# Miniprotein binders against Uncharacterized protein C1840.07c, part 16

Target 1, 306 residues: Uncharacterized protein C1840.07c, of Schizosaccharomyces pombe (o74480)
Amino acid sequence: YFNVNQLFDHEFIKVFPNFKGNVEAKIKYPTVVYAIGDIHGDFPNALDVLSAAGVVSPVFPHEWTAGNATLVQTGDVVDRGPDTRKLFRWFNDLHKQAEKHGGRVVRLLGNHEFMNAKGDWRYVHPGDKASYPEPSEENRIIDWGHSGEIGNLLLSEYNVTYKDNTTGSHFMHAGLSPEWAYREETVNELGKELLSHFMSREKIPEYLEDFWAIEGPMWYRGLAQLSEEEACEVALNVTKTLNVNRLVMGHTPQFHGIVSRCEGRILLIDTGLCSAYAGERAVLRISQNDTDSIVEAVYRGKIVKL

## First folded at step 7 (miniprotein)

Design cp2
Fold by ESMFold2-Fast, scan of step 7:
Structure cp2 (fold): chain B 306 residues (1-306), chain A 117 residues (1-117)
Amino acid sequence: as target 1 above (306 residues)
Amino acid sequence: DPEKLKEEIRKLLEEVEKLAEEALKLAKEGDPEDLRYLAELIEFLIMWVERAKELIKQGKYDEAEKLLELAEEEVRFLKEEAEKLRKEGHEEVAKRVEEVAKKLEELIKELKELIEK
């Protein structure tokens, strides 16, 4: 239950100024899409910036407050931090709440979700393991398997990419090369096939090897790391192939906040928000109407146009 | 000597960048998955050390200390990946990775010592 008196408290509005901005944006721009990058097991920091942006309530139990907006989480919920199970459950609950208001919470697979599914746990926080009853490792294997809570959730609800047609925005974890943009219609199916094979601990078919390779959709850093000139050449090709205005991705940390490249065609939203990385806490907000769009980075206490 | 420390850091980061380029080239030639993880480890080590330096300059010592502790953990993983490379017959690359790992370990200790003071 959301307390409306707290919402209109002058002190509350001073602490959460972006809540009023969120309401105003919704009035002038009927379509609003939020995106949050790599969280890496850090519930307090994800909550901090999502509540600052007016996406969730700052009051427990931190329910959906973004009406019919869309929130996209671009993968890498797991590893580095301890709150993995809490975060997956929270985002699943937020999606159910958002649907009741005509909104949605889109959740994407990151490379760390694939690593955990295949049993590569080198980055798992001790607190994540401790969240399972003993024998903790065996119970975690079950949870990340085909019939486990997380494993089933990833197979049934998560995709590799998401296209928002209204804003013309394509969301991905890492990046898409021109080759993979051309093959984009296969990306979600190939990703789910790979995830299932990893969970089965079976040898993957040869045709899935390129998908998991360094230039594949789960690892590609070209849009984030190539020179501005070269990245823009790739982005112009990819946006044309996908018929979108912009590409939104995490995976490559931008510690000083959300970065825009190639006149807004590339939006890098992994800001290293987890306490382990000590980056800025940011949420991307895209507001759209019939004539224009506003693209901005939302931080606690300030909004920056991109 | 602050000038010697800055120069040593610069040289070490250049060595790590070159090693990352070598690892990425080997991965593109269809080498084992372990080479892709090595490239990822090296890229994040570079990013974290640079970020820690920035935080130290800003007086954010607690945040810098946390990043340096993560960097120390990644150096351990880097040494483990070097051992896997050696077992796969990539002894020259493994030796270079081990040398870089030891130098990174020393740099991280020096940066932690700077925070303490």
Scores: ipSAE 0.245, ipTM 0.620, lowest interface PAE 4.5, mean pLDDT 83

Design cp2c (from cp2 with V16I A23L L24F K53L)
Fold by ESMFold2-Fast, scan of step 7:
Structure cp2c (fold): chain B 306 residues (1-306), chain A 117 residues (1-117)
Amino acid sequence: as target 1 above (306 residues)
Amino acid sequence: DPEKLKEEIRKLLEEIEKLAEELFKLAKEGDPEDLRYLAELIEFLIMWVERALELIKQGKYDEAEKLLELAEEEVRFLKEEAEKLRKEGHEEVAKRVEEVAKKLEELIKELKELIEK
C-alpha cells in the first residue's frame, strides 16, 4: 500500500487532528462509513464536526478528504438555521468529489424536507428566505418545486433509506416500526411519490396516508423514545426483518452526544448540532473488516467507542 | 427556594408530556393532519425546555437564552393554531392546545428567571 508513518507529520496533525487516526483506520479497516444527523441549516457546525472527523478539509473550499469512505447524511438539512441552500450545494459537490475516489455521499430525506416541499414553512429561518433574491418567497417556492435546484435534487438524488451491506447498517431519518420494516422495499418509492405530490400541492392519495402518518417512516420515534426493553423488542424485530446489525437514525435529539441502545442495534445520531439546539457536534464512524467492526462517536478532540 | 422551583418545573414538564401523549393518541386515531403536527411540536418544545434547563445548570446562559427565545416563538404558533382549531369547531382540542401553550409559556418564564439566578 503506502507508508502510513510518512503522513504522521506533527505539524500536519496539529492542523488536521483526526487525519492520522482516519489513515490508520483505513489500513486496518478497509470499509469506513460516516454518518451525520440533523443539521438544520447550520453550515459552520456541520463543517466543524465533519472536518474534526477527517471527512472534509477545514480549509476553504472544504473538499472531500475521506477517500473511498461513505458518508451518510440522514436528512433534516433544512429549517431552524439559515444555511440551507449552501448545505445542499455543498453535499452535492462532496458526493461528486467522493465518487472520484471510490467513495460516496448518501443523502436522505427527513420530514423537514417533505414539509418544505409541501409549503409548510413555519420553521424556515429568516436567513434562509433572505438567501433568495426578491421576490424571495416566490423564488423559494420555485426552488423547492419539481424544476427548482433543490426540488430536482431531492427527487433525483435523495432516498428515504439506505442500507450498507458491508457493515450491515440501515440508515434513515426517523425509524421503522416492525410493520414498516416488513414492507421496507416500498419505502423509497412511496417517499418519492409523496414528495412529488407535495411539490405539486396535490391532495395525498389514500395509499400514501399511512406513509406520512405519525407512526410512518418519516415520523416514527419508537426506537428512540420507548423504554430500553420495548425499544430492544422493536430493534430485534426490525434488524432481523432487514437482515442488518444496526439501525442508524436522526430525528429525535440526543443533546449529550450519540446514543447507543440495545447493545448497538440502535444508534441515535441527531445530537442537536445546530446552534439553535445547543447540542454536541458528533459524527458516527463505523469501521469494518472481515472479522470485526468498531463503532465510534467522533467529536472535536475526542473519540468515544459506542 | 431553588429546590422548590426545580420540583415545580419537573411537575409541569410531566403534565405537559401527558398532554402531548394524549394529542399523539388522537392523531393516530384519525384526527386531522394538523393535530399530528401540533403533537410533534409540543413534544419538541418539551425537549427544548429540558435542554435549556440543562444548559442553565451548566452555566451556559447564552445558549439557554437562545433556546428559550426559539421556544417562545413556537408557543406563539401553538396559540395561533388553537384559535384556528376553535374557528373550525374543535373547541375541546383548541382548549387543550391553549392549556399546553400557557403551561409552556409559564415554564419558559421560570427558566428565564433562573438565568438571572
Scores: ipSAE 0.159, ipTM 0.590, lowest interface PAE 5.7, mean pLDDT 84

Design f17 (from z1 with Y7F)
Fold by ESMFold2-Fast, scan of step 7:
Structure f17 (fold): chain B 306 residues (1-306), chain A 119 residues (1-119)
Amino acid sequence: as target 1 above (306 residues)
Amino acid sequence: SPEDLRFLAELIEFLIMWVERAKELIKQGKYDEAEKLLELAEEEVRFLKEEAEKLRKEGHEEVAKRVEEVAKKLEELIKELKEAIELAKRGDYETAKELLERALRDIEELAEEIRKLLE
């Protein structure tokens, strides 16, 4: 029989300060969803906060420890930092591990994944290129193509958005305008079509131009950047259209940690996690039962209610 | 294309955000972290100049000139912030403060230039 008190000795809590909170949340709230924003090639920082949140083991090989929970990564794994290949492989392995426990790791496309697929590598770290055997750039072209490890993974398993029905949370990389929220059922299909065209080095068909545009799903910053009043007007429209309680997005850095806007309808989780950005290491945690939800930012050494 | 202009505007807004963050870090004494952000900002300025050259080759001479002007102002702003960091590290806090205040005025001018670019 399971005894919660036996898991919470002082020595264990010193090493894993969020373990007690995670176990208690799971007991009181049967559904737990974690989310991590833009990583930008920084494996050590992603590992640091995911292990602090109890999602992965701090001990090599850093395996899944979140049982039947869901983890959502909201895109932009690539660029700025060197650990791109390691991160994509790690998340792929975490997903396979999570499935065996009734959990899942949802991986979303960010604008930087599309940029790398289309051959726009202006932000690629030298260490990312050096991770490939010589000839490194040619091998990277193959890896990000239709038949490559990363390219095939993005086309077959990655989506643009994810809706968690139990918590009523809609996850996206950047944001959804009212227009794109209305067309949300097309977003994942259009995103996969665009990704395939980029990998083929083909001109974008006219019908995909609005998708990739500045007001499109991969770039929209309105929910993060508009005034509180205006952002809330948009969020109320979008949450009603999508039939959700909250919108969770990365893309627009929040250097002081996770930001909640419009009474929790907007959660901004890109905290500038990559060391180059000088932000915060944070994981969003949503805990749900039949009557309520708890929304929290998990940092190493502290948990903040949002 | 008009869409390319929207992407350039997005890039310029992102650069202002990084410069503002670097300024905040300098005031907090987080010099190494500020220097890292300024290195990213320098990369973005280089990219912005490359996009201006592409626009010129496509026949958008007036827009290319405007983008180049913004890139030059960002480059000078980044130099001012780097100089402020060096002065502060050496204990010349008063001169560093003057450079940071000058950078604040330059950010306001840059925001106005971006507004004109989007018009």
Scores: ipSAE 0.486, ipTM 0.764, lowest interface PAE 2.8, mean pLDDT 87

Design f19 (from z1 with R6L)
Fold by ESMFold2-Fast, scan of step 7:
Structure f19 (fold): chain B 306 residues (1-306), chain A 119 residues (1-119)
Amino acid sequence: as target 1 above (306 residues)
Amino acid sequence: SPEDLLYLAELIEFLIMWVERAKELIKQGKYDEAEKLLELAEEEVRFLKEEAEKLRKEGHEEVAKRVEEVAKKLEELIKELKEAIELAKRGDYETAKELLERALRDIEELAEEIRKLLE
């Protein structure tokens, strides 16, 4: 029996002056969706910004603190940094914790997850390899295979895209062209088929070549890189096809923070938070009620309306 | 193969992004971070050379030669960018900025040539 009015006592407000405002905001915006882009093996930086946003505890073991909210991670957890295994386990644990509170942690496949499943390890950090017992390379192959901890997790729990109906937001790793937005219903199925083929060390079947191509869902940079006019033409087409208000994607680094394009129809959330990239640490926050939405970038010590 | 050309295109895009970010870090006086980012760019050039070698073995000799030429030019430009950082550290920021802008334009021109070869 929790009653928010019991917390509006004057003595309590003196000790926790921001508490009333935070509770009132939650009542006004009952649906909150957080999103974090490309992490690239950097646990300390992911932890720093997720704790700044109130999604996780800054105190070990860094448990879920976002109640019934949704967190979306848009892929590329692996490569560049050493903390790959720790990050996949942490997000899996956060999802289990979130479910107990009516929330969820949605985890998407990035192109680097596919590359690692395929055995293309050109970007794997030495610390990632060293996290496996000897023989480390063979044990990493097993872990990223069909029956491995990471491989099984990616096949059973991860998708290519996620649609949040309440906020009207569609989440993806890289971007969707108009052609792939039209085929959106097939994207998760084709992605899992490709992932399975890569884990089996099989050549790409002809019917999956377009999916993995430069204009495909794992690589498309048009929404992030085309001119504002051209990107808006694509975004208007894609949002109409998907019946959403906005498209949220990583993959194309935005080193100065989260970027909004086309009047909020495009949100670029890969801020290069991995220490190797020297980017910003940011989390997207979408707050929704029956009539209004607030879209914000949360940085350490600063919140910016997008 | 189409997949090899995809990886080549992505390596070029990353190189452009790293150079632009290094320029911004230099403007902020973050020279150590800029130099680390250029070391990352050097690693991407090594991957370009590996892709060129694969293309050559697959019988795409003319494309491989062009990629090797681009890789050598990028290697040279990264050395120039590291020189720009040393100039900036010594207080010659104006010369450093001009060198960075020239290098970025040269990289963008080479990337466009490669994109046309992928057609």
Scores: ipSAE 0.406, ipTM 0.737, lowest interface PAE 3.2, mean pLDDT 86

Design f45 (from z1 with E43W E44D)
Fold by ESMFold2-Fast, scan of step 7:
Structure f45 (fold): chain B 306 residues (1-306), chain A 119 residues (1-119)
Amino acid sequence: as target 1 above (306 residues)
Amino acid sequence: SPEDLRYLAELIEFLIMWVERAKELIKQGKYDEAEKLLELAEWDVRFLKEEAEKLRKEGHEEVAKRVEEVAKKLEELIKELKEAIELAKRGDYETAKELLERALRDIEELAEEIRKLLE
């Protein structure tokens, strides 16, 4: 098979150093995957960075402009900010638009989606509640239930994790421990079972307790918070188990922008972009062809290689 | 339950993260953003107090006392940071710096309190 990297190895680039720049300008990446972390009800900030990345139009009605690319939203659309219903509808519409171009919008469940389904509303913005007709709280209960617009959307369209085979990237809200990586094929099924039980306001079965636990897929912070050495040990185990090159997660805020750990095996994309968190607005971009991948953080007016 | 205790520890750790971020914003002169984050943290500390009362009513007096102590220290730290912002806004940067340094020491003490809670 013809391989561009074989033509432009270290020895070739040493002889023709300026040629690498020309080759990079001519190389095309047919597969592009964008990812955006925790939004927490902040439509203006999500729009700002997604339009900066070329994913959506900056002009109303802010339609899909990313062609056949994939966008992954890693959960936590709800809480802190007021634009929850608008955001869920917008991402659903973006997915329908993307499909017409051979693209897609993958939407994942975050712990705050589970909390809202469960009736734990301590973080709900007054503007979110006011978006419902009176009686606002009763109508919100219905909307987040099995027969509601949001509840039905989360059960039918949302998953806990997503694997992109072309780039070798595994997307999750919080993180996967080695134990949960080993059980990854059960994660989406168990997550949907838990979500349904929370919507029913019933005590969860014992076999779902570990899923919702602090070391479970919705809460695990080890990849983000352990020392570099320990996080790398976990990441090497998890990436081998999942057969991927990198793990992409939100949940643990990185206020100064997207963080890469363990030589790119860990990408932390929750940058606290909502105004309540005062973090940076960033989108991850992974560009892939048969020989190369480029991983970048996209900010308004600046792109940083990771 | 042990699981509920670990969940509370997670919430406390996150509150410390908010306070540390507010401290960074104050050092950068981003006072309005810092104030918003501290209001968020202040709201979340009220939740910790409510959970402590629930634990006490369930007969978990020692755990409830520890959660209350952590909540009180977080409240004091948030007040110190808010006072530092007000002083800095009025141009009293030296007193603001002293309060910020005191807040840093309080965070270290809080970390020790949490370690004891998790044992």
Scores: ipSAE 0.455, ipTM 0.748, lowest interface PAE 2.9, mean pLDDT 86

Design f49 (from z1 with S1D P2E D4E)
Fold by ESMFold2-Fast, scan of step 7:
Formats: structure tokens, sequence, C-alpha cells
Structure f49 (fold): chain B 306 residues (1-306), chain A 119 residues (1-119)
């Protein structure tokens, strides 16, 4: 007897085409988790797809509209594009708004956040630097330090990985090898220690070297780049170790949209949405009830089952 | 330096992805967008050359030489990709596709060389 169409008239659905779908999913599947990959300083493109997915309002000031849902951003907000400060503030505000509705915005550290904290600015957009008052470089150093707005936010609110128990989904920036999946319980602590050392411009302790290495949690591409057979062997090992149904990661761009591998055990959600990459704009949506899950890629005007 | 070689490997991976995206953009007739991706690739290669010179000044001659060699190969590939776009603009889509596929193979071989070097 409940009629979802009565909640949304024709004009509302025309302006917010995915709101009806999101409400219908919530009724049938009370738990909904959204995820967005690498943004790289591109606020307009992040806004475009998050509003298409019904996560945020398309109307200024672009507030949270996803009720009690969870949104996970898998890192790499900074670099290549100019909107870094705007994006970090926006996601922080969205989290505060979401918690008032029983939802949350989970934000993860990407390798580019670590690079900026350590002073490796080779990929910083001129518009990011220009967002700071003069002296711009000195003010950016302060902002990415322990006492700065961004630095404090990364240390207090951001993690390396996030596990959603209700959907059985593990979120990461790049990937976890079998070795690092086995040591998952230490990953967030080690990542925060590394981030703090980078902000202090200190030599890192030897025990943190493997964490930052090419096979470490911030850089590992095996799940995205190994052959289907090899990636599936890794994914079966890692999902068993973490006790989850799927692994969700950014870092390795998929320009034609979200990619599913190994029968849904690997979800690659970095679609190169930053205009510099000319990729696709997509949001992952996982809808869950007591018995079933639906995994979908949401694009503007189209939803694709994965 | 391991960190510099890691960044080099990441840039090569981005170039592989940009070539694939450029192929699709060319197929869709979006030549200006394809050219823009290659201009961004040229900016990244410029950064690699600056890093190679920095490494050389720091006394890491062998690593600097290898980074410089890779940067030169990437510059040549980007030039070939821009030529492919120009051919596509002229209506020679099949020749453009062949050049893009050759460039992709060359970049993939280079990525494998760098991956082995990092191990």
Amino acid sequence: as target 1 above (306 residues)
Amino acid sequence: DEEELRYLAELIEFLIMWVERAKELIKQGKYDEAEKLLELAEEEVRFLKEEAEKLRKEGHEEVAKRVEEVAKKLEELIKELKEAIELAKRGDYETAKELLERALRDIEELAEEIRKLLE
C-alpha cells in the first residue's frame, strides 16, 4: 500500500531522476552504501555524479540527501585539479549532515594525500596553490601539517581502510595483498603513524617502510592489474582473510566505468572522473537486506547492475 | 631511487590508460579531448626530465640515466599518438587505430621493463 510514486511528483523526478530509485531501494533494502573513487580536485564532476546518484542536492549549497546511507570516498581527493580545499570541506560538511540522519561519510587516505603531507607536490594544480592567501606555499605547508585544517582533518577523521559489516564490503584506496590483508588490523594505525611522520618531515622508522612500498596498502595494483585468474586467486584469499564478500578500490583508473572482477569480489571504482583524465563519472551503490544484495554502477541517466 | 622509479611506473600506467582513452575518443570523433589528454601526458614527461636532472645532481647517475631514457621513449610515443589524432581528423581512422595500437604495445613493453627494475 505504500506507493513510492506518491512521494515524488513528475517534476521532482525529472529534476532528481535517481531519488525515486534510491527511495525504492531503501524500502526494499534498508542498508545502502555508496562509494566514489579518485576525484583529483574536480568538484564539478564529483558533484555531477553524486547528485545523479541522489547522494547530494544538485541545488546550492549541495547538501546531503541520502538519509541514513553510507558514502565511502576511497582517497585521492587532492592533485591534478584545483578544487582540493573545497572538496575536503564539502565532504566534512556532508559527514556532519549525514550523521543527523543516521548516515555517515567515510573518507579514506589515498597515496596522493600522503604525498602532499610529505611535501611531494609534483602533481599539485596551480589553482590549488592559488586557493591560499600569499604567501601561498607557506600557507599550504601549514594547512597540510598537524595544526592545519586539512592536516588535522586527515589525522582525526580519515582512515586507510573501512569495513562495512552489513554489506560485507571492504574499502581501500589501492589494494591489499594477502600479506597486508592478514595484517589488516594494524593498517589504519600504521597509516596514521606514517602520515604523522610525513607531516613532521621526519625520517620514517624502518617498520613503516614496507607499508609505503610498492606492494604496500597505498600502492598495490595486483587486484586491478593481474590476469583474471591470478587476481581472482588473490581476491579469494583476501576476502576469506577479511571475512567479506567484496573488495572495493580506486587508484587504478577504469575510463569506461566501474569494473567488476572475480564474480564481484573485486570492484574497481576509480573511473578517471577528473576532467584531466576524460574518464566516466560513476558512483558504486550496494543495497542490502537480510538475505540479498544488489551491486550497481550509477551514471547520470543510467544504472548498470554489476 | 625506488620512490622515483615508482612514480615513473605510475606515469607509464597513466599513459597506457590515456592511450586507451584516446582510442575511444577518436572513435567517438572527440579529437580535441584526445589531444588534451596527450598534452597532459607531455606535461608529466616534462616533470620526469626535471626529476632525472635532480637525481643526476644528487649523484644518482645510473638511475637518472634510466629515467631520462624512459622519458625520451615516452616523448616519442606521445608524438606518434598526436600524429594518429591528426590522421583521424583527416578521415584516416584505420591508420590512426594501427598507430595507437602500436604505441600501446610499446608503452606496455616499457611498463614491464620498469616493473622488473622495481623488483
Scores: ipSAE 0.013, ipTM 0.473, lowest interface PAE 8.5, mean pLDDT 84

Design s11 (from zs1 with E13L A108G L112I)
Fold by ESMFold2-Fast, scan of step 7:
Structure s11 (fold): chain B 306 residues (1-306), chain A 118 residues (1-118)
Amino acid sequence: as target 1 above (306 residues)
Amino acid sequence: SPEDLRYLAELILFLIMWVERAKELIKQGKYDEAEKLLELAEEEVRFLKEEAEKLRKEGHEEVAKRVEEVAKKLEELIKELKELAEKGDPEKAKELLEKALELIEKLGEEIIKLLKEE
């Protein structure tokens, strides 16, 4: 009787020393998670790098080509660029397509989604406003409200954070302090409550003030901006609290590409891919099996291990 | 309000970020790209003026005046930097960028102090 467990027996490998190399050459990563940071209304640049990574087709209508993989978009689809409505519709369609193949498209709320829901439109591109029929501002208010196409999507399908258990990766827009990591179970609920209040154009309830504060989940920059030593202290605390291997976030632009800190516990994926920011176009790729993970930055024509 | 002070801190952060990136691009001779970032900086300066008006309405007259003073100086400086970026004068641009960063950093320290006191 010979079973699969005997293939990895020490005595078997001794007799066939090249067998392990043959087995290793057949190693496959069944779980692949892609992540894309802040897009800021730039459909051509998002398409360019997602197609370079093999997530979507470069051919119109740019459909899902990543099979059973997961794509995470870490928020800030809106502002700066004109393609906001097109991007939200495209990601919604990609999600429906991915599900048919056993994959998924996870979409997170960024601070700019909250700002637009509350009517703070200081960063809205004229082309975004012009995408609405006249009266364009009134129609945009409706679209970002409870019953609007975008507003309804944000309330029903978007979360503040996402945890991928298979890779041990926690995705967020900005970052989580140790205090908010401890309260992580409340983050998605509080975020949706705040979003709903903003859509109602009401002042922030007192109990939600800390959530929207500078140290809150939508704004926290400590993991991206503290010294390596200090950021690593935070990351070690937060990864332990969340029971994950790494924290993936956008929000704080890294113009030279994806940045890894604290031995891969912090991955900064906002590369300023919007053309206005003059940053790099990058997609994070995490490939996982039962023993190994490979973390890579994917650029057009180049892949860099992180 | 606490939210207005938070937005003010974020505007300061992005100003520093845009000006530093523009400085890097100018050193590399990437003037067209640097101009885009200076345009973003100019937009952030406009928002600083708007936040100063909100602070004044809330009774923070001294802080509002300080923000307006720095915003006006930054507006003039960024305009000069955009002109230098177009002409490809990196030596003069370096001096003005350092001056802009000093003004922004000083204002940022003042704003951070106000947030902590709250």
Scores: ipSAE 0.540, ipTM 0.787, lowest interface PAE 2.4, mean pLDDT 86

Design s12 (from zs1 with D4E F14Y L37A L40E)
Fold by ESMFold2-Fast, scan of step 7:
Structure s12 (fold): chain B 306 residues (1-306), chain A 118 residues (1-118)
Amino acid sequence: as target 1 above (306 residues)
Amino acid sequence: SPEELRYLAELIEYLIMWVERAKELIKQGKYDEAEKALEEAEEEVRFLKEEAEKLRKEGHEEVAKRVEEVAKKLEELIKELKELAEKGDPEKAKELLEKALELIEKLAEEILKLLKEE
């Protein structure tokens, strides 16, 4: 971390010569998109890497410091860790702050958000439940429903996928098969319909069964798990259909850091950053100008070009 | 019915992930982190048993029996692995992890065949 008042301190630059280069790089690349994968209720670890990347302040109350940049969170904020409510509120506040600076915080639905809306709480941390006033389970049911803070937020502001046109990057929680890439224009609408049905504790309508299936947008692991050759065939098809340069996804943990496949067409950003997974803490950074893109994994004290 | 089979497949994926993670952490000498990964694997095994009971209620008796059999064997292997991770015996742990992965892989193949048929 550094004190902002020391930005042009000659003694500081002597000790941290790379800092000046980072400022110059930001000027050279006017568009910056950050992405963070699966957080699973771990506020301290999410804060650690987002502050390391310069997205948020390391100083309480940890406000937005990324100016006009975009941050994409690719879903799975809930489960395994206790900080679910804190994280949803924090990202909502970060979005409001970012908009005042010409930036944005895009928040996507992961399969665990759907599971919690459905009432499948097998992975809910006791600390998450304890964050609600007594009767805690009943209050959590209300909060994840249509009229609840989280439920209303997910229905009104969250999407299944997001396309950033400036960088040519398509963000998703798990992955899109060629079939679902062809139907991408329906994905956000179908996802919201399914989420609403789950909140109502209704059986899944027949027309939404394929969406929630193992090959569907919330579960598809093909881009992350198929052989390099097979994954690249899928990625070439999907990127062509979506008219993008790269696909960015979480869902399938990569414990050693962010993984690039198929010459950068696949970026796997779920690094298992929560304490239960004990993976590397990483944020993806895409920096764009009129002629090129730089794609990097940002870790505490280290930046790796992908 | 098809939904429960899809959930079973996903539980198997989580289980593979945790066991592979524990194997890697043990290889690196990170025994405390490996123990946490094995605790997560143990939790997934508990969910496999719960899923087997749901499948039984839906009439998938043979699948339920197979899942229960594998879950019981994995529970025993994971318990032994947690003790070895605490004790710091990487060679014995590697042997048991490979055995656990073989059991999970065979179950995954069987479940994949069932999903294709339904």
Scores: ipSAE 0.229, ipTM 0.652, lowest interface PAE 5.0, mean pLDDT 85

Design s13 (from zs1 with E105L E109Y L112E)
Fold by ESMFold2-Fast, scan of step 7:
Structure s13 (fold): chain B 306 residues (1-306), chain A 118 residues (1-118)
Amino acid sequence: as target 1 above (306 residues)
Amino acid sequence: SPEDLRYLAELIEFLIMWVERAKELIKQGKYDEAEKLLELAEEEVRFLKEEAEKLRKEGHEEVAKRVEEVAKKLEELIKELKELAEKGDPEKAKELLEKALELILKLAYEIEKLLKEE
């Protein structure tokens, strides 16, 4: 329930210097949402930063320690690194553990999940393939299909977007253009349809082409890449349409850590944490009460207010 | 196809990101980490060649030819960069990284122009 690791957090102590070991500290910020971006098959690096943030135990079997908090993983668990199957099972187990404490683990679809469902394995690590018994490629096709462990999990429990109403935060892998923000209620349905078509090795129906296009929900980089002025125009439009305070996304690597744009309306949390990308290992933390929110990037050994 | 054009754009985007990051790491003396990113860039160049072949089959011969020409030059530059990262020559590595970025950005511009013409 109560996350003891937060009592020894230096940033938390700076805000509440007299509450180390005091239960009133939890009451001051009753809602905590963590988010982790693109993991790309790198279990050790995901574990390193999630344990630094107090979300999971550093001790095997690395179980949930975040009490009633929410953790959001914004997609792209697969590709580049070898630990794909381990990571999907671990996050599924973490969700079951979190529910027992009134928390949850929200898991979202990234474009690489869709690519793997489709059979586009150009980025698959040899160690991922080797994690399957022989014949490894056939068994991987089955696992990413409708009746497979991963395929069934993605279809039944994963969404494209997640809105946390308490913090007013919208989470997804890539981002929404203003056009797609007006259609946000269709995004999860269209995503599930596309995923199912990919698993069936079917051609994309015409009505799904815009969804999967470069400016579509699985690929859009505008909030990360447009000039500050243009990105802020988009963010103001999208946050108003979605009725949220901030947009949180991965997909576009920020190698030096979590980036905040447009006075906190855009939070870019793909820090390239996998060893292949050599980026900073970071977890976003949003702490909320009725009047205030604190938005922070958590790194091993330091916390930075955003 | 629209899908092949999306993958082409994505490959170019990753190439820009990997080369820029490798340049930063080399400036910091982090040669082992830079070499890993250059290996990722080398992989993206291989995928550029695959996308060029697909585009050629779809009738986009001029785009395919240009992608293939740039991919060959990038392959040579990245191979030389990996050798220099191992030897620790940051000034020569910076020069080659700037050449790689110039080629990638020119390719992005040329592809955009060719797509508007079709």
Scores: ipSAE 0.391, ipTM 0.734, lowest interface PAE 3.5, mean pLDDT 85

